# Designs tried in a protein design chat: VH-VL binders against o60147. Part 265

Target 1, 175 residues: o60147
Amino acid sequence: MLEKNKYLYIFRHIQTNQVLLSQGNVLKKTALFQLPYPLQKPVAPNGMRPAKLRKDHWVPLLKVEFPNESMFQSVFMQLLNYRKYRSVQPLTSDLLKLPIPVRRRKIMRQEVPNTIADLADILNKEKFPENSVRLQLSDKSDSEYADWPPSVQIDSEEIKLSRGFREKTTVDEAR
Key: E = the ipSAE of ESMFold2; O = the ipSAE of OpenDDE; V2 = 0.75 times the mean of E and O plus 0.25 times the DockQ between their complexes.

## First folded at step 13 (VH-VL)

Design oa73 (framework fv_lerdelimumab; at its last look DockQ between E and O 0.58; V2 from the best seeds 0.51)
Fold by ESMFold2, look of step 14:
Order: sequence, then structure tokens, then C-alpha cells
Structure oa73 (fold): chain C 175 residues (1-175), chain A 121 residues (1-121), chain B 109 residues (1-109)
Amino acid sequence: as target 1 above (175 residues)
Amino acid sequence: EVQLVESGGGVVQPGRSLRLSCAASGFTFSSYGMHWVRQAPGKGLEWVAVISWDGSNKYYADSVKGRFTISRDNSKNTLYLQMDSLRAEDTAVYYCAKDEGYSSGWYFDYWGQGTLVTVSS
Amino acid sequence: SSELTQDPAVSVALGQTVRITCQGDSLRSDSASWYQQKPGQAPVLVIYGSNNRPSGIPDRFSGSSSGNTASLTITGAQAEDEADYYCNSRDSSGNHLVVFGGGTKLTVL
């Protein structure tokens, strides 16, 4: 068991582009509580909380290395809270005019850029030492969603793993 | 004119249940997250719960988790609070509140008149 | 910390200026909002987003922030300003989405 979590792992859903935050390099079923509560008719492709975790549907988006556990825990809690705030904020009039299935898809597509912007906002407001936080992305163009503080060093190498953040995860699980 | 009207308060015994309603008018109810905020007599404001525009996200204060359920019916422009296993400490005026949280921070621009819930034996 | 701290009571002479403060860790990067509550009435928003005044709120109400502290200032206090005042913010460290301060009773002498 990992007793110190100085890494933040962020996953993206292959179909919906929803985001899950993780303390570990593999998702646990408890991460599903970050997804919307299933209404009377939950359907996994529609982005509501499924009954089961399908690990093959969640791919690496980015990971962040922090100098210590305290910094990790602070940023992790703040990111979770940003997601809660966004989930209950008022809709814009343009979103309201869309049919509900289209509206939900548009909201879900905002999760990747919104999460990256929120991470950068938190890091810009923290007083972390220069170059103390290492960011690695699966797609480096995603760094363009935000302006990063001097504390962040963006790794030039993209994450090459397609299933989880450990190389053996792709060997042990069927596609 | 934005209007929020709470109803369903009353006197109940500990351990019983009560359901509060909040009728909304004068705005597009289905585009807003809606809140319950309570105030015990002579005490301060305490946030209780919030529900997202479509009801798919719900969050509760720790003091009410597992006992209270927030819900909404957008076809009736009505917010609900189901209150189970009531305790004396739940005695309060319960307010329905509308939030416009596009900027940093949270502010409730409109409040209902409140409905009194008294839990006594 | 999820707590917002306010002084329980503050007094001001009629026509004078008073500040009501609200302190908490969430306020270092968040904007406070302020509510006035008169006896037997629902709260009324008087300041949001640090220093924005809703329509119908008198010019004598203003807000400010510094560090972990937000302030509500009333210049030229009037008798009708006697009320309880609450601040709120997002909860930066706890599981509550919204937190309120404990309230400040303003007495106009």
C-alpha cells in the first residue's frame, strides 16, 4: 500500500471526456463518486455514475509530481472542490437552449480543459518554489488550456502508456 | 420578479420525518443549482444542502448526511428536502436559496421567507 | 479550515463609519459575500464578489479584502442598518460546499 502520495494522477474517459482524479496510478471504484449521481435510468455512455468501474475506459490525461504529501493533499482537495462548484453552477442561456442530451455532452466535453485550467489556477495561487512541481501530459497541446506558474516544470516527454500509469497494466488487462 | 416560497414546516417528534417544499417563480428554475440553508432560533446561518440543475449532483453538510435528501422536480419548479430521523438540533427556520456562482465565491441573491421546523417531544 | 470567524457584536454611533470583518483560510483566494438580516426577516445580499453592490443597496455599503480577511464597511451608519451581518465563502478544505461566518450583531447607538 502507498502511504505517501506525492503524485496526482488524472484520467480521461475515452468516450465522454469526463475526468477522474486519483491518488494512485490505478483507479479505485471509489473514484466513481466523482461522477454525477445516476438518475432513474443511468447509462454509462451518457456519463452518469455506472455500477461498475471499467478501467479500460479510462486513459491517462496527466500526472503531477509534488515535493511532499502536504502539497499534494492541498491541491487534490481543492481540485475536488472546484469540480463540485462547477457541477452546481448556473447554466448559460445558450446551454439551456440545447436539447438535454446535447447539453450534457457539451458540459462533459468541458471537463478536460476546465480541470487543467483549475489545476493551473490553484498552482498559480500557491507559493510553491520555482520548478518544484513536475507536470507530464499525454498530449502536450493540452498545456495550452492554461498559463502555468514558474513553480511548474512541464516534462517534454508525453506519457506513452495507453492504459493506466504503469506499464504492466496494459499487459494484464484485456483491451 | 424572483420568488421562493417554502412550505411543509411544523412541529414533529424526534425520530419522525418531514418533507419541505420550495415553489420557485420568476426565473428559469431548471438552469440553477438550488440550496437549503437553516437557522436555529437565535443562532446563525447554516448551509444544509445543494442540488445541481438536473438533480444529478447533490451535496450535504456533515450534520445531515444520511438523514436528509434534497431533490427537485423541474416540471413543477419545485425544490424538496426530505428530512428523516429528525433530532431536536434540527429545529430551525429552513430557507430555500438561489445562487449565482459564476464568479469566485458563492452568493445567494434570493431567499424564501423560510418555514419553521420544530422538533420536540 | 472551513470556518469563517466574525466578531459577535460591533457598535457604531449614528452617522459614523464601521467595519465588520470575516476571517478564514478560504478568503486568501476567494471572494466573500455579505448578508444583512433584520429580526423576523430572511437574509438580504448586500455585497458580493468582494465589492459589488446589488441593485437597491445603498452606496454607504462597501466591501474589501486583504489576505485572509474580508470586510464590510458602512459609512454614515443609519438606524435601519442595525441588523445581523453574515459573510460566506466556498469551503477550501472541508466537505461543505458553502460556509457562513457566525454573524455579527451591529448596534447603531
Scores: ipSAE 0.661, ipTM 0.825, lowest interface PAE 1.3, mean pLDDT 86
Fold by ESMFold2-Fast, scan of step 13:
Structure oa73 (fold): chain C 175 residues (1-175), chain A 121 residues (1-121), chain B 109 residues (1-109)
Amino acid sequence: as target 1 above (175 residues)
Amino acid sequence: EVQLVESGGGVVQPGRSLRLSCAASGFTFSSYGMHWVRQAPGKGLEWVAVISWDGSNKYYADSVKGRFTISRDNSKNTLYLQMDSLRAEDTAVYYCAKDEGYSSGWYFDYWGQGTLVTVSS
Amino acid sequence: SSELTQDPAVSVALGQTVRITCQGDSLRSDSASWYQQKPGQAPVLVIYGSNNRPSGIPDRFSGSSSGNTASLTITGAQAEDEADYYCNSRDSSGNHLVVFGGGTKLTVL
């Protein structure tokens, strides 16, 4: 039995390209507090987020396998903090030209490349053993958003989106 | 010509509330995250809170979480800190600070003059 | 610990070089910035991103970083450089988003 604490599951929103990080292969409602912008109704004063999670609107982006729990915890915490830093970063002049709703959608669209770049940055700064971190992507072209260190091995097989991060729903006895 | 002008500090009793303001000028206020940093008498700098460009994201130091609320009014170029349930250990000079960049690290290129908050009975 | 550690005091003779150091695990991942604070005044940014100088800051101020340590160097210290110096960094691995050093009081003799 593999320990879930060695795996980081990253999901992408099909409409906005917003990203959610998860320690398990199924999203929980609490993950919504990671979002810098609401998916539905306006954010209440004091930054309250909607409680509703539409699981069918989130698809696998990538899965990261770490050699141990300590490395997983380090990278996971750093990636969460990188997302917080990005949420308070200064806006570029091109974004200021856009109406606020359009501006927010453009920022949200960048979460996929930003998350991948941040993951690579963290892994480049950590001194992990060669080929010790395994990446499996739903679309291997997403790996082009970053330069990866020698510690990273990219799986030749993509995540089968019809299964998400789970095994087949029908058990194959011959396996 | 970037300027941050703070107001609202004073002497207040424990358990009461106080609201600080910071009037900003000389830069596009609505484009930047803004911070509050405090300094107790004779002590070092302590980060308190940050707010994103549109107010959608707010983060707090654990020592003030649930008691302080950071907010902003971009139409008035003003940053606020609502301080509730004040404690003696909240006594400090409170600075309004403008942050810079993600990739170059977080640093405060401009600071207000500070406003003294004294919590005493 | 993600705290940034600074020696509380350092002295330098007028015209000589002094190095103030800042140490912490966050500096392995995030760059340090340095602030000068004179009594009764707000902090002033003197170095950012480990080794960049803001406009208006004298070129005698410089920064460097290696591993978990960042340094502020003042070459040819002047009387007006007497102040408290603070480092700060993001803390990408900790609970606080921003951490400061405890400060170093520089005395120019």
Scores: ipSAE 0.702, ipTM 0.848, lowest interface PAE 0.8, mean pLDDT 85
Fold by OpenDDE, look of step 14:
Structure oa73 (fold): chain C 175 residues (1-175), chain A 121 residues (1-121), chain B 109 residues (1-109)
Amino acid sequence: as target 1 above (175 residues)
Amino acid sequence: EVQLVESGGGVVQPGRSLRLSCAASGFTFSSYGMHWVRQAPGKGLEWVAVISWDGSNKYYADSVKGRFTISRDNSKNTLYLQMDSLRAEDTAVYYCAKDEGYSSGWYFDYWGQGTLVTVSS
Amino acid sequence: SSELTQDPAVSVALGQTVRITCQGDSLRSDSASWYQQKPGQAPVLVIYGSNNRPSGIPDRFSGSSSGNTASLTITGAQAEDEADYYCNSRDSSGNHLVVFGGGTKLTVL
């Protein structure tokens, strides 16, 4: 039986590549609070935070199994902190040259690699026991965004969750 | 030359409100996050709040969350801190600080001279 | 919130070397920054990113880091280096984005 409390799922938006963290394989509405709330209320893909959670717009990026809930919570909170940290960083000159909508899109496209890198960095810092953390990716190539510590065991099996938080079908696997 | 000039400090009674301002110049204000950092008399530095370059993201220290509001007007190159429900422990010199970051770091490369806020009955 | 710990006070003889250390569980050593504050003045960034010096900071200031520790080293301390020094790092605890050390008062003898 799966213990929800020790599983981290990371989802990406299919259009914006925004990232949501989830405890368990089902996104909660409250997960949207992870996304920036602009002064004006645009909706994704033009906005930073959609008004409603559309589960069909989110696909799993990776799954992390921790030895226990405490470790999960620690990493989860740190990930949120890292994201907040990045959200307030100064923009590069290249980005500043772009129109705001284009700029926002480019920033959002970096959320996936940034989040993966953040996760690896956090796990490197935590120094969990060797092979104590199991990482499954929807796309194995995404593991290349970071160097992983010995505590992380990358599963050869991809996650079996797809859009809408359902099990992957043969059709889904072909996409 | 980068300049940050805080203003709005003063003596106020507990429970009252005060609004601080920070006038920025010498850099592209709208391109950087801005922070408030405070220092109680004879004490160390305490991070208070940060606002992103466009004001879309705001974060606060737990000690001030729900009471303080950070904001900015990029057209005026000004950072603000609205302090409500002030407490004695909020007594401090308040500094505005320019955000600067890199791949793995976060620091404040420029600071204002600070403005003193005294909360006393 | 996570805390960064510093020795409250250290002393160094003129021309000698002193190291101020910052330690904390939440410390990102590669992101540590250091600030110098003299009485009645605002803090001044002296080291960022563990071992980078801003323009205008003397080369006698250097930084290092290891694990959950960061250190500021002044090689050949000068009289004007007498000040309070604060370390800073991003906070991974989730409660704060950044955290300062308690500060170290450096006396130059």
Scores: ipSAE 0.306, ipTM 0.763, lowest interface PAE 1.1, mean pLDDT 88
ESMFold2 (binder alone), look of step 14: mean pLDDT 89; pTM 0.929

Design oa74 (framework fv_lerdelimumab)
Fold by ESMFold2-Fast, scan of step 13:
Structure oa74 (fold): chain C 175 residues (1-175), chain A 121 residues (1-121), chain B 109 residues (1-109)
Amino acid sequence: as target 1 above (175 residues)
Amino acid sequence: EVQLVESGGGVVQPGRSLRLSCAASGFTFSSYGMHWVRQAPGKGLEWVAVISWDGSNKYYADSVKGRFTISRDNSKNTLYLQMDSLRAEDTAVYYCAKDEGYSSGWYFDYWGQGTLVTVSS
Amino acid sequence: SSELTQDPAVSVALGQTVRITCQGDSLRSESASWYQQKPGQAPVLVIYGSNNRPSGIPDRFSGSSSGNTASLTITGAQAEDEADYYCNSRDSSGNHLVVFGGGTKLTVL
């Protein structure tokens, strides 16, 4: 079975191509705070999370297996930080020419290539043992967004999700 | 226990320089972005600068860009703000703040006690 | 340049409910966080991500957001809640990374 503390799952939103990182094969509503642009406006009720997580709108992008929890935590935190600082960097002159909705859509579509490139950059900086990091991709062509270090072995096996992953929210059942 | 302790504030003449320090403890300093936020006497909070966890990304408020330089030393768990060409408008309490959250939900979960910088002749 | 607008002052009677508001275009798409600041002290985070309360913050504090407005609600105000309250958000215009509201001085009568 899967061990959450050694596995990084990365998910892609089917409509916006925004990316979410998860410490296991289950997405939590708190992961939505990772998004540069919220999928929906937060609602008023006390204790509610900022957006409703619709699991049917997220598909696996890639899965990374690390040798131990320390390596996983290091890479996971660095990826979150890469994404955080990328989303707040000054806009290029080309992007500033675009209307805000078009600009945001273009930025969101770059999250997949940017996240893959960030992951590869982090793994190239870390000196992990050869073939110690296993990487599975839903679409193998996405590996072409980066050059991978000798520590990475690309696996051909399908990404396995927990049986609870596609459980519908109450809102999804009502719609 | 998370602690942020600022130092280096004082009275300085216009056009001079001053360097602020912030000593951090109680968390993995090298894993988090750090910010400087200032507050002029009797006024509100104004964001000044940010530095990423690894020091590779730095951003500044327009009011300080070109005059202030943010830096960090992860081996010493210390954040710095080098303030050059100081103006009367830079007079404020300067807070060191730890960031938390993600891109769309930036917030400051811990703040230092602040250090007062007074720019006057 | 994008900005967040708060009323400068608001009053509430002891034990009553008060709502402090923050308005700005950034709030149409970004979450708001709220800080409490007492005279001579550093700000303290009381709400993040529009409606989440940090550990140690009393249940009487809650947050909400709708349209271009974020709100901090204190239900059953206590004397110790007298302070300045600041909202902040990410700047959606790209002109600067973080924007703070001007602050609201809460007086508990």
Scores: ipSAE 0.185, ipTM 0.696, lowest interface PAE 4.6, mean pLDDT 81

Design oa75 (framework fv_lerdelimumab)
Fold by ESMFold2-Fast, scan of step 13:
Structure oa75 (fold): chain C 175 residues (1-175), chain A 121 residues (1-121), chain B 109 residues (1-109)
Amino acid sequence: as target 1 above (175 residues)
Amino acid sequence: EVQLVESGGGVVQPGRSLRLSCAASGFTFSSYGMHWVRQAPGKGLEWVAVISWDGSNKYYADSVKGRFTISRDNSKNTLYLQMDSLRAEDTAVYYCAKDEGYSSGWYFDYWGQGTLVTVSS
Amino acid sequence: SSELTQDPAVSVALGQTVRITCQGDSLRSHSASWYQQKPGQAPVLVIYGSNNRPSGIPDRFSGSSSGNTASLTITGAQAEDEADYYCNSRDSSGNHLVVFGGGTKLTVL
């Protein structure tokens, strides 16, 4: 049986900087439920269907490898919970002075540093073995948003250029 | 297989206190937020309080803020509601509910059987 | 904070289709979920995230959402569907995290 659910795939939106968490290397439409502010309006005036997922608008932020599924599940659930409860926290007075569209844009832009800080906070609270959690980032400078515990090993290789976390097709490899 | 069992309800005079408990089993209790929802006799559902998975965040309905305290013990898989300064309008069946969902929508996939609290003189 | 409004009662003939509606401003930004409650029993989740059905819930139950309105549809109502139905959504006002509709009593004739 293949090992599953020991990788956490984290994506960011190319325009808004919003973040989506995924258990697989391809985003599912249901991941959009993670967003407090919708990226797209419902369809037309009679709109009855949910917003469409544009996979080409989401790029890799980081990939986290855990030694086993138990550690993955613990961190993944906590990270979803951090996001859920952050969405109800009071806004600062500085943000409340801004027009709603400007305020939402600033909040959305903070999701990348917030997600990285949340991940580090969770890993600092967990009692994981030294060098047991491997982080691979698309941009290594994003690791500077947090202080990492000894359990974390940051990969020197950045995430390879591809279609998200997808591997090259047979056609792409032949070329 | 998932079970939530409330206890601690009863008849109490106005101004007194009661502590409700909810024993959870069949899921990883420490991974989920927990809520209290009440229902007055013959009336609809009213949200009361939530506690985050780790106990660090707590929120209350305005009607109970300052009088009720939600807490949890993850080592015992138990949720609590300390109810102080009880009023006649607090008379209701109190349900323990497991939260599920994302930032865009919260829902309750499992509910306990409820425990009746009657506040009367 | 916005309230969720439901009609207090609705009737449907056995085997016919009924639609229960929930309205409120919070539904413009947050998903609705639906619960079935029979007398003396705890609520049971029948629809979550506007249109998703939990395992074990019959496929005659479906949900939809548009603007400030969410709907629960029961296609081919059965006698056992007679119950109170509540919608809920997340309140974005900061005073409450969750708001419930007033409930709709469904009578199956």
Scores: ipSAE 0.449, ipTM 0.777, lowest interface PAE 2.5, mean pLDDT 84

Design oa76 (framework fv_lerdelimumab)
Fold by ESMFold2-Fast, scan of step 13:
Structure oa76 (fold): chain C 175 residues (1-175), chain A 121 residues (1-121), chain B 109 residues (1-109)
Amino acid sequence: as target 1 above (175 residues)
Amino acid sequence: EVQLVESGGGVVQPGRSLRLSCAASGFTFSSYGMHWVRQAPGKGLEWVAVISWDGSNKYYADSVKGRFTISRDNSKNTLYLQMDSLRAEDTAVYYCAKDEGYSSGWYFDYWGQGTLVTVSS
Amino acid sequence: SSELTQDPAVSVALGQTVRITCQGDSLRSYSASWYQQKPGQAPVLVIYGSNNRPSGIPDRFSGSSSGNTASLTITGAQAEDEADYYCNSRDSSGNHLVVFGGGTKLTVL
């Protein structure tokens, strides 16, 4: 279908600042596998893993519109890879001095600036046409975490949705 | 159809070097991390090394660190493993494997047929 | 930490159900995946993310996990299921990014 897989939906956790990437405007439970630190303890009431997805805890961070599926796939896969390999990087000595809960909270707080910086880095390396990639942010100041290439157009209007990227025609998948 | 084809294995004496290659086809090679996994005769699987999609991140098992070097050429869709200072304990079938999954669950969806490396005097 | 423990061997009668287990501390935080390996062949992914089955893998294969234990279940075992089975998970202890279990040899009687 036309415009299928042209949009990247990026969500932020309301408490931890952790980030989830999605090809669709509704998060799937499997998206939780993107997290290096689980939000809930591994032992669930029924013994299931990963922890249950609380869709009401995830709000829009930004939405990226690409001119075609090929560009979307390239950037989306690279973003997942940036996050995946960052999760296994050695910790600095400063972080290792912190108690584990404090250390993990500090690392989680960096996911928003890291994801935005990763996106900009990918787009700067790719030579996409001028103004071909459109960004819409929930908080426009988050765009300041990176320097953007000429291929990027940042929408002047912020995302006002509070319950994910739900459109009025999307079925409510509330828990 | 996804294919991974290893080559470069053979018989070498301890202390010598070998370079393994893995030719990839059927997927966008430059979008995925690649791994080497080995299996000694009659033994289990042992992870050896990984290289990120862009080649900027490389990690090794402690048993091979400082002796093996993983690399890739995305223009040729080829993965390499340079093995220096080989030991008898390095004798194994070496598989290249395509990674898949997320930060919390790394797995290998495709494997090559393997290439045998025998280190003997 | 970094070790995954599997029983070295298990047997099942044709048509019966068998459960292969994998235990390790890393499974409290990370999902397990399972591979089937037949003699002279490369491993084949049969379960990923603890309980997902790849396209082309028979529905008799299923996975589950609880606490520090992951399980591969074969319901109605067939002769062609005779093989070695390996689990793997992520491990960040030291320089180990990936850890495999020791493998379980399944014999179908």
Scores: ipSAE 0.424, ipTM 0.775, lowest interface PAE 2.6, mean pLDDT 84

Design oa77 (framework fv_lerdelimumab)
Fold by ESMFold2-Fast, scan of step 13:
Structure oa77 (fold): chain C 175 residues (1-175), chain A 121 residues (1-121), chain B 109 residues (1-109)
Amino acid sequence: as target 1 above (175 residues)
Amino acid sequence: EVQLVESGGGVVQPGRSLRLSCAASGFTFSSYGMHWVRQAPGKGLEWVAVISWDGSNKYYADSVKGRFTISRDNSKNTLYLQMDSLRAEDTAVYYCAKDEGYSSGWYFDYWGQGTLVTVSS
Amino acid sequence: SSELTQDPAVSVALGQTVRITCQGDSLRSSYASWYQQKPGQAPVLVIYGSNNRPSGIPDRFSGSSSGNTASLTITGAQAEDEADYYCNSRDSSGNHLVVFGGGTKLTVL
């Protein structure tokens, strides 16, 4: 059974904290095109190499359940556009609740809080019905990076992945 | 204070090239995206191009894509716009603009004085 | 389309309230910013993020947003507010990151 058409999964890399978006609980090779730097670039600006798709190095950051596919598609596409804008973003995201200024050279390490803040901003603008959107976070404290609208219900349940995410991992066509 | 000073404008014939410069001061240049915005005589503002803080990402308006190249030198706090294959429709005042914000709507908190480019035979 | 639509001209009597509007589908998912431009001068940011004022901008300037429309309101218009006003928003199309409105010429009578 596939849970792809109304769920948004966001994954993070365990070493680089780079973020990938998925329309389902299976991370696909095409998700690598979301990264701001091509895989061929030897070193990212922060001194770390861009992550490649090795599925055992990616863990779920959050899962969002929408009441219907049109709401899901709207938010998913807007979030992809936010990532494009963030490739040109200012020193500190105006959406983040950060007490201490951070330097732009650390921007890749800020991808997790920036993505969470971006999601909250999109949901605040969409004005969905109260308690219609269910948000599950691997670390509930990550919800503190933003203010959430009345449409969002934060769920403390564990994020469960489908078979084929980790057990049969192969790094094909990722180089 | 923040200052952006454009230079390099002038009169040029169609099909020729021209390079604009923007000297920045008063902020950490290497920490911000930089834009070029133009305004034809008596017309409105038109966004032209942007370059990321580190120069790794660039985006262009359809009207200039393939003809204009945006670049920057962070060691000199200078933004450039290389304009090739110029057309009469490129006649405009070219403004250098500093970006701020992204998801709350991209806005330009500081603008240069502009430099006039006239493309005519 | 990705273009933002503004009325080309609007007039207001001294001391009265005027609303300048900006319309486009990009405004459903992005906030508008507003710029004032006087003849021979560079644009000046007056409102960003829908309704935030930069330091130095008088409190008579305010912004609002609903659906595909953003508005700039000047409450108690002064003679020095006579200028061209432009809105902008981010664009989701592949080739543009920013779009501007066509501009509105405000005349203070």
Scores: ipSAE 0.074, ipTM 0.628, lowest interface PAE 5.3, mean pLDDT 79

Design oa78 (framework fv_lerdelimumab)
Fold by ESMFold2-Fast, scan of step 13:
Structure oa78 (fold): chain C 175 residues (1-175), chain A 121 residues (1-121), chain B 109 residues (1-109)
Amino acid sequence: as target 1 above (175 residues)
Amino acid sequence: EVQLVESGGGVVQPGRSLRLSCAASGFTFSSYGMHWVRQAPGKGLEWVAVISWDGSNKYYADSVKGRFTISRDNSKNTLYLQMDSLRAEDTAVYYCAKDEGYSSGWYFDYWGQGTLVTVSS
Amino acid sequence: SSELTQDPAVSVALGQTVRITCQGDSLRSSHASWYQQKPGQAPVLVIYGSNNRPSGIPDRFSGSSSGNTASLTITGAQAEDEADYYCNSRDSSGNHLVVFGGGTKLTVL
């Protein structure tokens, strides 16, 4: 793109509560690679069918506006890294006692609190100017998952998706 | 262009130590995890260790756990592998590899040329 | 298991299509990536995320995945494609965070 991007959108899956990060208000097929557990894959006679990215299954969780693209890039990359390295953390004994399907459902349900906490942690570590980062939440109560630094302004106005909001994309995904 | 240049390999006796370095350029080193992958002569690739972008998370293959230590210096764009208590089976070309991908798919988009470590008596 | 299984060798006639396979339980929850290695050289990424090509990789290389199996397909094999091919995946179980297949030696006849 020629446009400088300073916005981060985070989406949540309406059934699984899994989270996707996006560089703007449209979800791209490659975002599905962020998921540690595949979306439902119906069994075909010769194997599993690939997962599909569907616009109607994802809703905005939050939107962040940064002062510039450099700050956006830093925070976006760190969020992807937090998520990636959390996926390799040793499981607690409590989780290991659960059957695999129950365990995975519980882990998926924690993605929203964990992602919000990650974002706050990154913003607390980075010393951005006071009131320079605008955070807009679909549900303001989700701000309670973390303590926010003075650099963050929290706005609970509805997240408005632009005309190009979510492209209709069908993607064949491997397991 | 992205470049990874390993150094520090050589011939060493069993039980001794060796330190490998990997100098990175052409990308924002502090934004990516880094890995060491080795390959014994005539054999396949074996993952050795990873260090997260900020150095706070480190993981090792069972075969090297307790003997090898991965570290990085983001101010110098350099990755390290401290190898202690070396064994004959550690003989391999050691590659530095740049981390890419997400939770469901880790891959290595750039590799160094490799540095040969020979552990012999 | 935490291991990925590849056939050790495969051959293809010049200009024909070949498929190299990789199997393992980790592929049920992670995407495979593929590397080409020529003698004396470092591995080169040819496919990531099961079916994406890095810039500079010829479009004759493609990938697919089904259940616990990932495949690398070369359509219209060229002499320069003769090499060892390795798959890898992320293993979130056990003590192996990343696993590689044993490698497949491709001979172009």
Scores: ipSAE 0.497, ipTM 0.789, lowest interface PAE 2.2, mean pLDDT 83

